VHH binders against Uncharacterized exonuclease domain-containing protein At3g15140. Designs and how they scored, part 23

Target 1, 337 residues: Uncharacterized exonuclease domain-containing protein At3g15140, of Arabidopsis thaliana (Mouse-ear cress) (q8w566)
Amino acid sequence: MASAFSAFRVSLSRISPFRDTRFSYPATLALAHTKRIMCNSSHSVSPSPSPSDFSSSSSSSSSSPSTFSLMETSENARWRPMCLYYTHGKCTKMDDPAHLEIFNHDCSKELRVAAADLERKKSQEFNFFLVIDLEGKVEILEFPILIVDAKTMEVVDLFHRFVRPTKMSEQAINKYIEGKYGELGVDRVWHDTAIPFKQVVEEFEVWLAEHDLWDKDTDWGLNDAAFVTCGNWDIKTKIPEQCVVSNINLPPYFMEWINLKDVYLNFYGREARGMVSMMRQCGIKLMGSHHLGIDDTKNITRVVQRMLSEGAVLKLTARRSKSNMRNVEFLFKNRIK
Short names: E, the ipSAE of ESMFold2; O, the ipSAE of OpenDDE; V2, 0.75 times the mean of E and O plus 0.25 times the DockQ between their complexes.

## First folded at step 4 (VHH)

Design h60 (framework vhh_8pnl_2; at its last look DockQ between E and O 0.03; V2 from the best seeds 0.00; counts 0 for: pae O 7.3 > 2, unsure alone 63.0 < 65, placed apart)
Fold by OpenDDE, look of step 5:
Structure h60 (fold): chain B 337 residues (1-337), chain A 121 residues (1-121)
Amino acid sequence: as target 1 above (337 residues)
Amino acid sequence: QGQLVESGGGLVQPGGSLRLSCADAGFTFSDYAMAWYRQAPGKERELVARIYSGGSTNYADFVKGRFTISRDNAKSTLYLQMNSLKPEDTAMYYCATVYEDSWKGYTSDYWGQGTRVTVSA
């Protein structure tokens, strides 16, 4: 008994095309009256001062060291904060002119390199530098990285994630975030975007692979690249501690790094206690919000670019032992302790 | 313009529970952080709880785990589950969008008309 499933042809009624009523907005030509303010050219003839004497002062040519100021190309473009939703791939306002006017969506524009900055640049042992500055006291709260091309000194790309603690109570997190990022007005974006550190590492490894900087199928470190830190704490201590908290293995690409403080000490022959000290000594203006990881990473990148432009060679300063990853060998004799 | 409409207020005994709702119409609800505020007679309006677009929450100290803010983006609705209510919780309760001035300069707050909660024996 063949049950005839009667296919009810729902008749798609042709909704008639609503007529284009051409509202003729009348072009009221408001004639803006250009009031010609006649600036009166008063001629005052200031008198001819007299021919004072020839004294032959011996111009000791003190060769002032040409402070190669990385010319911030003077396009009067007002510094704009980076869209942090954009750095997380979550910006939904790329079509909003007001949003695009308020926020920057291209970090490379903030870190421009002039042709003159390349004149004294030396060849580097690495093709790329991954500048990193982590935020967070107990657990990591922010994971920002910039890629710098060692040949051009240009910023190639960024990786930026807010990190949600997994062991802290929600109340403790909220209080900490309010105190840290609330003061900067970025607590909302943190709450909207922060992910567990394990997920940050997963996304970071995808990003590294997309840039040919690391291959998960190899137990090797970075490909022709090195991390650059402002101090040893971030990679030596903070990342391993967070890996324990997050119950993940230490990624193999965190086995060696460049501490910019050690490089700075050896290159300039002077100590700098941190980023702000280096920037001050180099005459580099701090841009953005201090203790916002992405802005601090940019500022560290400015120091890297300055050092490269002055002929510094960035070499590894620390390496973990293969036999015991808790043991770190420092490669520079002169280092900041 | 969007409209926020609160509901679920009423008279309840001490120790009782209420669930407030705030229905949103006219804007993309999922993109906004939302909050509950309350105003008792003769007092200033105070924050009760916030929920961000990512689902993170923040509570006032007086809540002490008694209230839960939540959202249903598919329904464009904000909720406040209130348990263990006290006479001091008596107030007009308002829902609003959250404005953060420093980085969201063109975002505006929007307020509902409020729903009255009375806790009395």
Scores: ipSAE 0.016, ipTM 0.341, lowest interface PAE 7.3, mean pLDDT 85
Fold by ESMFold2, look of step 5:
Structure h60 (fold): chain B 337 residues (1-337), chain A 121 residues (1-121)
Amino acid sequence: as target 1 above (337 residues)
Amino acid sequence: QGQLVESGGGLVQPGGSLRLSCADAGFTFSDYAMAWYRQAPGKERELVARIYSGGSTNYADFVKGRFTISRDNAKSTLYLQMNSLKPEDTAMYYCATVYEDSWKGYTSDYWGQGTRVTVSA
């Protein structure tokens, strides 16, 4: 049977072979009752102005990055879990130094880019990559997206929502959320912040428009940007299934995407079936919780940054057919199977 | 999504064979990675075999070539062909949808009754 570890509570229900219980969120999280507060950009200095105004719209960082100084050893930053109330505008403890020591409120903190990382980078067909990793197989439970500037590889912004199922009974929801998030210590934050998928899409479209990534006149895909997923499932399968459940049309920006697994296979000449395998093969240290969508999205972004720094070109790998949106055209001949 | 229903279990002598089936209706079967699990008396549930949406397969070490996982997307059916059965294969057998990325680790929270396989020594 499962047992409680010294630092973490472990559920005594079924233990899935797809869950690593050795690594979870602390059981204590701040109770929140505030307006929404979003992730801040960490860019302090820009090179010459980009034709895009995206970089100029970002807030500046006040830090003096130690990665520009090769004369001083970089201290290992202590990893801190992201404050999940903050990503939904509900953190009431931004003035509490003890809280700020425990929780990270900067979406780019573990995703910074050194100048040396740009030396072998190749030009990309897109200005931005939107890294997405959905959670929830029955209905979507978490919707995290990071914007990565394709030229600088820096993280620009985060869109993050927990999603409340609308076709499940309250009892079924409570059991599902306890099973999914209980050991991670995230079930309370989920209950406090989750909203229906239709509302998530409405808020996401406002956020996309604020970044000039899409508006209602945009036909297919994103404006000079592409989604990056680890696998096809998120956009190919789960989004359309959730749209049916939520009685909404499939959004036009989900008509094409980049499956990072296929780009990885073609760039390195080796298979990796998931984020952890990619990170292990690339020697990238895993950060955060293995089963939390925002942490997965950050770690996938670190793989994207590594691949870009080594000269990968991220291209669309899949597109829905305009004549039949159920049909998906795969654009790479050599694909992970 | 529909409910997964396992069938094809039974009583068999050591060295015998069984073919398990798992059917589902109401979801796009071909888009999902699928797996067989088993739970022996007094043991935890364990992975037996996995088949990815693209057709690649993965087996637990104890299978040692005796079992074959397959799928028929036209019939929305998952199969497990079990040959050279041993008494230690006695268990309830379950199917589930799974992520292709082992990092996620999540399976369906809803398990059917399963199908019982008994191998009498």
Scores: ipSAE 0.120, ipTM 0.597, lowest interface PAE 5.8, mean pLDDT 76
Fold by ESMFold2-Fast, scan of step 4:
Structure h60 (fold): chain B 337 residues (1-337), chain A 121 residues (1-121)
Amino acid sequence: as target 1 above (337 residues)
Amino acid sequence: QGQLVESGGGLVQPGGSLRLSCADAGFTFSDYAMAWYRQAPGKERELVARIYSGGSTNYADFVKGRFTISRDNAKSTLYLQMNSLKPEDTAMYYCATVYEDSWKGYTSDYWGQGTRVTVSA
């Protein structure tokens, strides 16, 4: 636990590198050059026509709560892909109506929480959850994180970066990016925006500090927040391996995490091997392409919101030993291996 | 075990045919890509065929032209029509939901319990 100090600052975040940056006579607010992404539920929730396959309250044929109104219903008339230039601070079409018809610049509509969803929610051990789902091939190639407010269950903000590998050949990178993102038209965005992992971590730490979630000058982990993963691999194995490749020390905030699979097993008494299993068992429809790490992170967040709405308490499931960084202690006897 | 239930396996002679079915008691069958995998005794599980939510299909080279994957979204059922069966097709056949994982390629975390196919000379 960290000392209590005030809500996050309204100061500028560290600037993502822009090509052809110019500084002369700034006639605009400095904040206008800061890329801030805020996913919030400030809009009123619309009454939902529930999906026709949703029958938990009428027939009790579902493991879901009997009165569940979380935003897996068809309240969003049309799904729009997230503008990935926007998530990197590089969108030049912020006020173009044609662009905004095609692309979404926030996640509020996709991850909204109804008042009824809060009725069974229990107090949590943390104020915020950072949902993370890394994507890659040999190295990490996408770094998506969503902040969930443990009290409201609403998404507060997101951090999203494409990551440029240092050990893969250009041919291998192009083959992977074409295969993974070409069908979705995202391959160009990846080539335009991807930065090395060391820079991603630097920008991530600035973003954490802006939310008062971490202070660079402390020996502590996150301030009243915890990472939520879908499996131990991301934080237990992949981040340490990537830190070695990138020649950086493992950040202190990656010493402990919540494996959602272990919480799920203990809360529902049923095994789920991953995101798809959890979503199918809970009756949650897939949203987005589910080939993009950010879309998978949003879907995992919807599982988190469902579990919180049903009374789950998200507890730490794993902790790295301070005396031997290669040793991970698992805190639950009943867990997915 | 899960909500996917395979059926239709059995014993056939070489050159025979079988139709496998996979019933899904869960939600949102139409949203997922689906696949048939098989596992022969002492071997690893291998992909046989995939069908995407839009109806596009992919086949392993060793079954191409002999097997046909199809789906009925209204019945939440996946099918595998197997023709010109060979002794080499003897295996447990598994139904699975499919998603594309960047670390592993196409993968599954939601499996059925399997149905046995034996092709005896």
Scores: ipSAE 0.056, ipTM 0.551, lowest interface PAE 5.9, mean pLDDT 77
ESMFold2 (binder alone), look of step 5: mean pLDDT 77; pTM 0.778

Design h61 (framework vhh_8pnl_2)
Fold by ESMFold2-Fast, scan of step 4:
Structure h61 (fold): chain B 337 residues (1-337), chain A 121 residues (1-121)
Amino acid sequence: as target 1 above (337 residues)
Amino acid sequence: QGQLVESGGGLVQPGGSLRLSCADAGFTFSDYAMAWYRQAPGKERELVARIYSGGSTNYADFVKGRFTISRDNAKSTLYLQMNSLKPEDTAMYYCATVYEDWKDSYTFDYWGQGTRVTVSA
């Protein structure tokens, strides 16, 4: 709870998309959502719940007739795409019923966990997992992160930004975005909301501090949290490349991560080299648009939740050398190549 | 979910040849890139060869000039023609359907049960 109040003060004092108005309602509503998730699902501030707490009849979650039950939106509600203006704090239709029938403003709705899913869960080495799946071949175009509470498996919050290239001409950017997002119908929202990578990192660090996950003044890694990637490329290769392009130093919290593919291989004894393969093997239905970063990050989170519910322990799989940032040590001997 | 069935493995002398097949009973085969992987005892799986839906191919350096990957979309079958076999080629060979990502690894939809290749005198 103390962390929620700290985050609340920081968010209200920072530059927001609503800075030019007297209204801060989108930012206030986002903080209220995060606070409610922390109050009802987070156990970081309080002692871990006893196993008997898993039997609570006060849970609002529904279980499938089968003994295995993760919440599936296809069974619980008609699926709606996330409002990508909302994720940037730029939605002007928050009170429009027609808009809310089409677009979802709740990042956790497809990712809620039933009490039965906690029965086989094991203790984790971290209190929080930050699931990340970057998009963009030439430069990063999308920067989505979901926080998962390791004790409840519930989503705590979402950080999502579209990222604007700074070293490409306007014509090259337009062609790149049309090719990447045109068929997905999100090219306009990308053009309306995308900001340079340096600004994305600055806003991300404010968001991390609001959750007590990192403090700029301490220059440490994440506080009792770890990044979860689907493949080494995002943190091993793409983040350092983008930092060079954007003329910024590599942030200290990108020094180690969990490659879900390596954990998956060691836990299930079966190779899966990507999200789609993991989902098919686990019998998880793909939701949203493949290659839209926020949808892929949600789908990877559903794989994380499935693995945790089956007793997987997510351990660091890779660590970057502080003396040579290009040298990465892989911590698992049995890993995907 | 295993939908792929590998066959054609066996015991051969060094310098011999084998043709591996991978039959797909359940997919839209022509829409996927396909790959052959191998795993020797006590080692990790390694990529041998890959063929994209458009027909372009990639090979691991240790098999270039000796192995040929091909596909027959009408039969939903992937092939690996292995020539000039060496003892180092001894492994279990696996077929995979692949969705190409621009990241440093590939997304696999399915793996088969494998077919064993032993190259010895």
Scores: ipSAE 0.005, ipTM 0.166, lowest interface PAE 11.9, mean pLDDT 74

Design h62 (framework vhh_8pnl_2)
Fold by ESMFold2-Fast, scan of step 4:
Structure h62 (fold): chain B 337 residues (1-337), chain A 124 residues (1-124)
Amino acid sequence: as target 1 above (337 residues)
Amino acid sequence: QGQLVESGGGLVQPGGSLRLSCADAGFTFSDYAMAWYRQAPGKERELVARIYSGGSTNYADFVKGRFTISRDNAKSTLYLQMNSLKPEDTAMYYCAAVTTYEDWKGYTSTEDYWGQGTRVTVSA
């Protein structure tokens, strides 16, 4: 609940163990010479050939459109999962070659934009898009956001936190996390890094201020930026519900958003049930683990980049009423069929 | 405000009929798949029927041929027509707004909103 000015200093009283000399939150300020964690294209990505009971490659291949996506270019290198200790500013293995061979600290190869992809792009109403895909049914368990520059279509930075429930017993949390994130192999990092939602919002607001996207003293919405969701649930329902649970006021920047599903339907003239359907229809192959929020947010971002490269203009689809915060007006009501 | 409200439950004799309704005043009903669930005393909540935004329907085996799910998007109302009711149909009936998506491992659904429930009792 610290003031905006005290962002860097406030975190000193909450420092992680001194073995974690690379962590000082806000985590973005711990990255040496820059204010921001920037996604850059230093790393190559290639899918693992490891067999499983079911492969998405055959289904995706048969249902993909015949045209190739320019946003999907690869340089014939192995895909590596994102280091989730890194996204929390808690990676102690930044200089370990064995660690870096397994985990990626750079998302830019997955989200690369070629100069040719800009040729058909149209001017946007916002300078930045904040792509968000929350995880958690009972309480939010993961809070992933990627900033997309609306002019370049490049990913500027990411904010990622695992969220620790406050209204569940430790036994219930352990069973829930073991079942959900245990299957994904990330239950350990979840337990090591997860913080309460109130603290996530505090750190998120510091991160927004560092990008000049919001300032606490102005007490209004995002500065020339808009949230992009895959479905209305995240911002319409889950965030207000979680704010009540966490005893915090709904932040003013959650008053309006872009539901990518609605923009997609109107731009392409066809319905998509969600992220996987949009990717299949666009011929974009899923990367990483579905239901891991950061991976889903990256995949939604690839759909955003594809749509922008094809001339889509992302307009607000929903806005909360200032007179009654529970009333939501849907602005993008046009259905092609 | 995004809350679903069920009605139409009651006491009926075996072989009777009931029509359940589920109304929403607070969210975009037509964008969601809608479902009916039930929870019998001492049992877990189970899916009864689902209707997708495009009109396709799924039914649990124990209600096929007896129950019909339908929706009226203009009225933001979901219905469950229950015919040939049996004592085993006695339960609290809940409606839910559902997001359905396809992943490489099959279909996945998340119940985003739940109603308070309406009680159905089938007995002489």
Scores: ipSAE 0.000, ipTM 0.107, lowest interface PAE 18.0, mean pLDDT 74

Design h63 (from c03, 21 letters changed; framework vhh_7zox_3)
Fold by ESMFold2-Fast, scan of step 4:
Parts: sequence; structure tokens; C-alpha cells
Structure h63 (fold): chain B 337 residues (1-337), chain A 120 residues (1-120)
Amino acid sequence: as target 1 above (337 residues)
Amino acid sequence: DVQLVESGGGLVQPGGSLRLSCVASGFTFSDYAMGWVRQAPGKGLEWVSDIYSGGSTGYADSVKGRFAISRDNAKNTLYLQMNRLKPEDTAVYYCATGYEDWKGYTSDYAGQGTQVTVSS
């Protein structure tokens, strides 16, 4: 057959398997003017004397062992789009059964892990993985992160913000957002919720502190956690570039990361050019809308869960030089080029 | 939405020629590698040829010297010139693209296909 070096040739087996699972996100008509809600989905720790103020109508109440198969049709058929007003703490319909049937308010529901999937899992170097997949070419437009517990492989929380550019003209923003997020059915949500990158970082750091993953007064980097990316671009290039645009210093927790592609290559002995290649090779169906950042982050998380269940150990693959932030040291001798 | 529309298939005798066309829309055609794949009755997909944005081409051993792939970026159109056709070339021919974005993510798209029948 054809050489594996052809970008096109490795895609032959993907002509149909993933298409039926792609859905355009339905636009919500709800106005996001309600008081800010904390974006913490960890309800199991709270004694909860007041049921109405947060996680009211929460769809998830358990950390008990769940049964989940990434390949089972019946479980995959229950996928629902995440409520993107909820991810910003602005959902006004937490008590509306019709709304809760359409939109997912539980970041872990479709990413639950069966106890049997832990049988082959190996001890990890970190307690938590922060899976990240940024969107936006000129400026960041979406900042999605999922926390994966390295012991259970379960998703414990998410942080998601749409990001409003500060250097693009209003006309350019509107055209890009209507073209990209309009096709995905989330342009209204984006316009209602997007905030400047500086504010996203401030809110992200509050969220990290709530999870004991970082605090400005206690640590240089993340506390026993590591970022997981699909490719080096997000943390190596895009975040530093956006920090310059936004006139903020590069946060110290972006000094090192795990490029899943490099771990994948070393664990399976096979190259994967990106998320879709990894999913195809692992037999995982694409869920949601490709290039909607939260959906891509969930799909990358499913690859992480598959690799962990098969015995992969996720190690740091890249680290920035302290003397020159533009210089990145790659820690794996065998890496995707 | 990404759309690929093939045309130019038909019935031809062994030794004959056909030119397939594929009109692409919904993406920046000039940035994508493009190719042709085929599926003969009762068989799996077979890669036929590809062409990169820079013009570099590849061909399956079964078609080398007989087929020529080309592209017209101004018209968003991919071509496959098929010469000295054999009965074994009988298949539905699909225009397809694989794209690796700035983050290294890949996407796959294929058209509805065009039937080529080589019969004597």
C-alpha cells in the first residue's frame, strides 16, 4: 500500500466511522444575567445545607463506581451538548427539566470509567491531569480544561471560558465568530459570555486554587498535576503569544506539559498526527463538534482514559528554559516532529 | 460545511481514458492535501493517488504510469486523468482530503463518489 508518510494515506480508514457522531451545538436563547455561580462541579465534598444556591438540579450526585464503555453504542447514543452558559456560571435553567434533558450540566457524565478499566492502569507521576485544547488562530477564542483524576481516571471538574479578543476589530470578531461558532450553534453563547483573556486567567487561577492545584503564594508550578495537550502549539507558542497581546506575564504553571502525541508514539510505537488519528487507531468514535474546544478537550480526554486503562504512564514531554522562555527542551528522545 | 463533488465517471472499454473532477467548497482548498481513493465491488477502500498543496504527487503501484493527478487552486478543483484503463480499475472513485490544522489535528472528508466501469 501507500507510504505512511503521506498525510492523506493515513486517513483512508476514517472516511465514514466518525461522521455520524458530529453534532452542531444548538444555540441557547436564555439570557445570562443571573448572579455568578461558582464553576465547581465537585458536589460530593459539600455538606450542602442549602440546596438551591449551587448545583441545584445537579444531574450528578455520586462518586460511586460507574460502568462505562467507550465503544458501547447505547452509552454513546446518550451524548448531550454541554450547557455553555453553565460553564460560565450563568445558566438560569437549572430547575427546568426540558433544559436539563437537552443540555449536559455534568462534566463527567459521558466520560465515566468502569471499575474494570482500572485493572491494567499503572501508577502515575501526577495525581491530576489538566487536559487543554485552545481554540483561535489570531487570538484565543476558547479556553477549555478538564481535570482527570490519575487514580480513578474520572473527570472531576472542568473550566471553560469563551475569550473575547482585545486586538481584533469588532467587525473582524463578528465575522469570525458568526462563521465558526454560528455553524456550531454557539455564536450567541459566545457573545453573551466571552470575556478578555486577562480575566480568563484571573478566573482560572481562582479555580486552580479551589482545587489545591496552584496558589500564587505557595508554588511555582502546578501541585502534583500536569497539563496534557494534543500537540505543543497550545502551551509552547499560543499562550505566550496571547500573554504578550494581553499585556500579562506568562503564568508560572505554563512552564511544562505533556504532549499526548509524544506519549502515544512511545507507548503504542505508532505515530498519530492529531486527535482524530489517535481516536481512529484506538477505535474511539468522535463525539460532539470537532473544533468546538470543549468537545475536542472531551475527545482528547477519552484518548487519555483509553491510554491509562491500557497501562500508559503520562510523563512530561516538554519544559521551558528558565533563562529564555522562547527555548523549549523536549524530554522524549523519540517524538513527533 | 465541507463539500466535495465528483464527476466524470462512466462506462469505458479497456484501454480507454476518463478524466475525473472534484469541486471542493467550505474550506481553504489550497492549504489541503487532496487525493483519490476507490472501492471496487465487494472490496475495501484502496488509495489511488494524492497531491500536496506544494504540488508533490504520489501514486499506488497499480496505477503508476497510467494515472495523473493534478489540481487547480484558483478553481478549487482536483483532477484525475485515467489512461489505459483496465477492468481491474472498475470502482466507485471518491475525492478525499486530509487536513492537519495549526494544532496538528487532522480531519477527513470524502465526496459521494463517481462510478467508473471498465468493461468489454
Scores: ipSAE 0.000, ipTM 0.227, lowest interface PAE 10.2, mean pLDDT 75

Design h64 (framework vhh_7zox_3)
Fold by ESMFold2-Fast, scan of step 4:
Structure h64 (fold): chain B 337 residues (1-337), chain A 121 residues (1-121)
Amino acid sequence: as target 1 above (337 residues)
Amino acid sequence: DVQLVESGGGLVQPGGSLRLSCVASGFTFSDYAMGWVRQAPGKGLEWVSDIYSGGSTGYADSVKGRFAISRDNAKNTLYLQMNRLKPEDTAVYYCAKDYEDWKGYTSFDYAGQGTQVTVSS
């Protein structure tokens, strides 16, 4: 039988089952708060669960606080979408209770770490991990980063910018954004907030300096921190490509990274092609919208937290040659391709 | 060494049912999204349905409510239950492994030889 198995490349547009289109923002450029967005889980005493936490759990013949679940980080909890105007310092509804019921200005709840999760954690080679997951195939459209404290496993801060292409016509941009973000219901906030990549890098470097993670006057990489990616593409390919398009030099902090897929393979002895596979294998429910970069970055962070809690040590997996920027050395013998 | 072997096609009258199967080997089946793509005579490829590693499913508008995709990870097998078949469902049906789930697109790099479904009286 000529079962000549034919490989074919078919890319099909389909509706994502994890898509969340409940975003309803006013088209406004007013600035509310610009400094930074804190995504720390609480290190204080026992948190009080909200009424919505109890209604969501439905668990619940418990009669007193001592029998209630304190569910600040639940694999089955529905998280509220992050206010994307707030991440850009442009939210005009900081004091609107209806807005704050729908949108989150603090991601600490869904990224909280329990004290018990620290018992199996091992010492790390870095003090901080910067989890990054870029969006955009033609040009970068979204630049989301979460800082994870390697000692506490808690999220310290978030940097998020939508990125506006500078080499595309307005019609090409509109088509690109409609295709990428239209079904997610965030195309309007993208148009209201997106800034050129050069400006994103400038704002990112100010944010890094505020956290003592990098000094602009040095040719060194990050201070006691490393980028964590899901795949090599973001830092190996996309950042250098975008730097050429934007006519900026590759920053020295993008010369090395941790590909979580390679660490995952070596720690669990099992391949995972991406975020969804890693979450499936770890028994972690996907939260938010699969195609929105900030939600993907939060979900990758949950995988990082799970791996750290189980005793994984996150080591550099790749380093770029300064003498030839096209040459990348892979530091693990066993790696996903 | 990816292998996908489809079966279960045949001739059926309008309103009838068929169950397609696809046995996979050469990769960790439970880690990948899987799907069904079809090609009607003289037409291009059309996406029919997919199922993520997490169990979430998607369907083309033309088959919603009539077709059900499922998987048995213990048997490395993908299924498509086709109910209330119409003449326009006549096609070769291909089982496909996800190459990359690239943030809103399903990319299928491997397909089996296909199984013929003919809906006619």
Scores: ipSAE 0.000, ipTM 0.190, lowest interface PAE 11.9, mean pLDDT 75

Design h65 (from c03, 25 letters changed; framework vhh_7zox_3)
Fold by ESMFold2-Fast, scan of step 4:
Structure h65 (fold): chain B 337 residues (1-337), chain A 120 residues (1-120)
Amino acid sequence: as target 1 above (337 residues)
Amino acid sequence: DVQLVESGGGLVQPGGSLRLSCVASGFTFSDYAMGWVRQAPGKGLEWVSDIYSKGSTGYADSVKGRFAISRDNAKNTLYLQMNRLKPEDTAVYYCATVYEDWKGYDFDYAGQGTQVTVSS
């Protein structure tokens, strides 16, 4: 795999994969929120209804010519952007009907699992998968994570923070954010909510403990869960690099991960270079704004759900050496280079 | 300053051939995967083909066996040879860089496009 990346690369406003599904956040709505947020609390996203919760709606009645299933299908396919003030615990409009019509506070519509999707699913080695897709080339700008229940394939909760660089000038940050998020319409919410990486890690650890996935008494790994990445970069190199920049020790739960690209190659026998190629090959339509980390994490989760529904077993693909944390062992024979 | 300049489009009869070119500047061309995407009248963007920096290629099912993507790293040029053209191939064709570094595969920089019209 080519290691080249450009500090000057930006997302295209004219061309993006599945341009028709792209959504730009309204900047005027973001500006209505308060700039000073006094306390940060994680909001739990209601899990998508399980197949058990939909047992009455999964009836296998043969559709007659007089049924109007098309209108219901079209309405159920409607996508709404995630409220990024809500993910930071700072939405002031949680009971405003106009706000809730525009912004989603849960993932239930986009990440719904049908009962039929569980018929070929196999037992997994972990109870939970934490799908992660970091954003930011120089420093991390966005830290999105979704928890997937390995038995139901439903999303249990999400953790999402915009991350404020501490080693860049204010002018450099403004240029970076304008170029990265300006076209997506999330530059204002980023400026209003972004916090330093050290604080993101502290809040993330509280959230992990709330889900019994890790606590400060744990020396290594996650409790019966594994990170799922699209490529080794996020956990292998980017997080350690950011920890050095932020002057914090590498957290002990970033020792192992599942590179979905390697699992995909071994399960389907076909190379996929990343999220877009996996989705294209699987016939999955892109939802939301590509290059917005939370939307990319949701789309990677849809690939995970597809693979699980087809009988894939998500096994660890990489592990750090305990004797030398800079050394990474790759656990799969076939892997993307 | 990244620039991609497409050329080679035009009007052609069904069953005909066209060769598209894209001249790249402002970046190290040989380090990036490159691709072609198209937009037919009244429709969204459709991926057509891509070529990895090391030469592996991919094609949409609709063009597989008819189109051939290639690159000349010495000339910073991407090509798309289009054979046995169909009316359904009528579209504006865009050259794009493919983001294939640590995050994988997506379309990034794009040119202004070149119009391909297939009609009798």
Scores: ipSAE 0.005, ipTM 0.240, lowest interface PAE 10.0, mean pLDDT 75

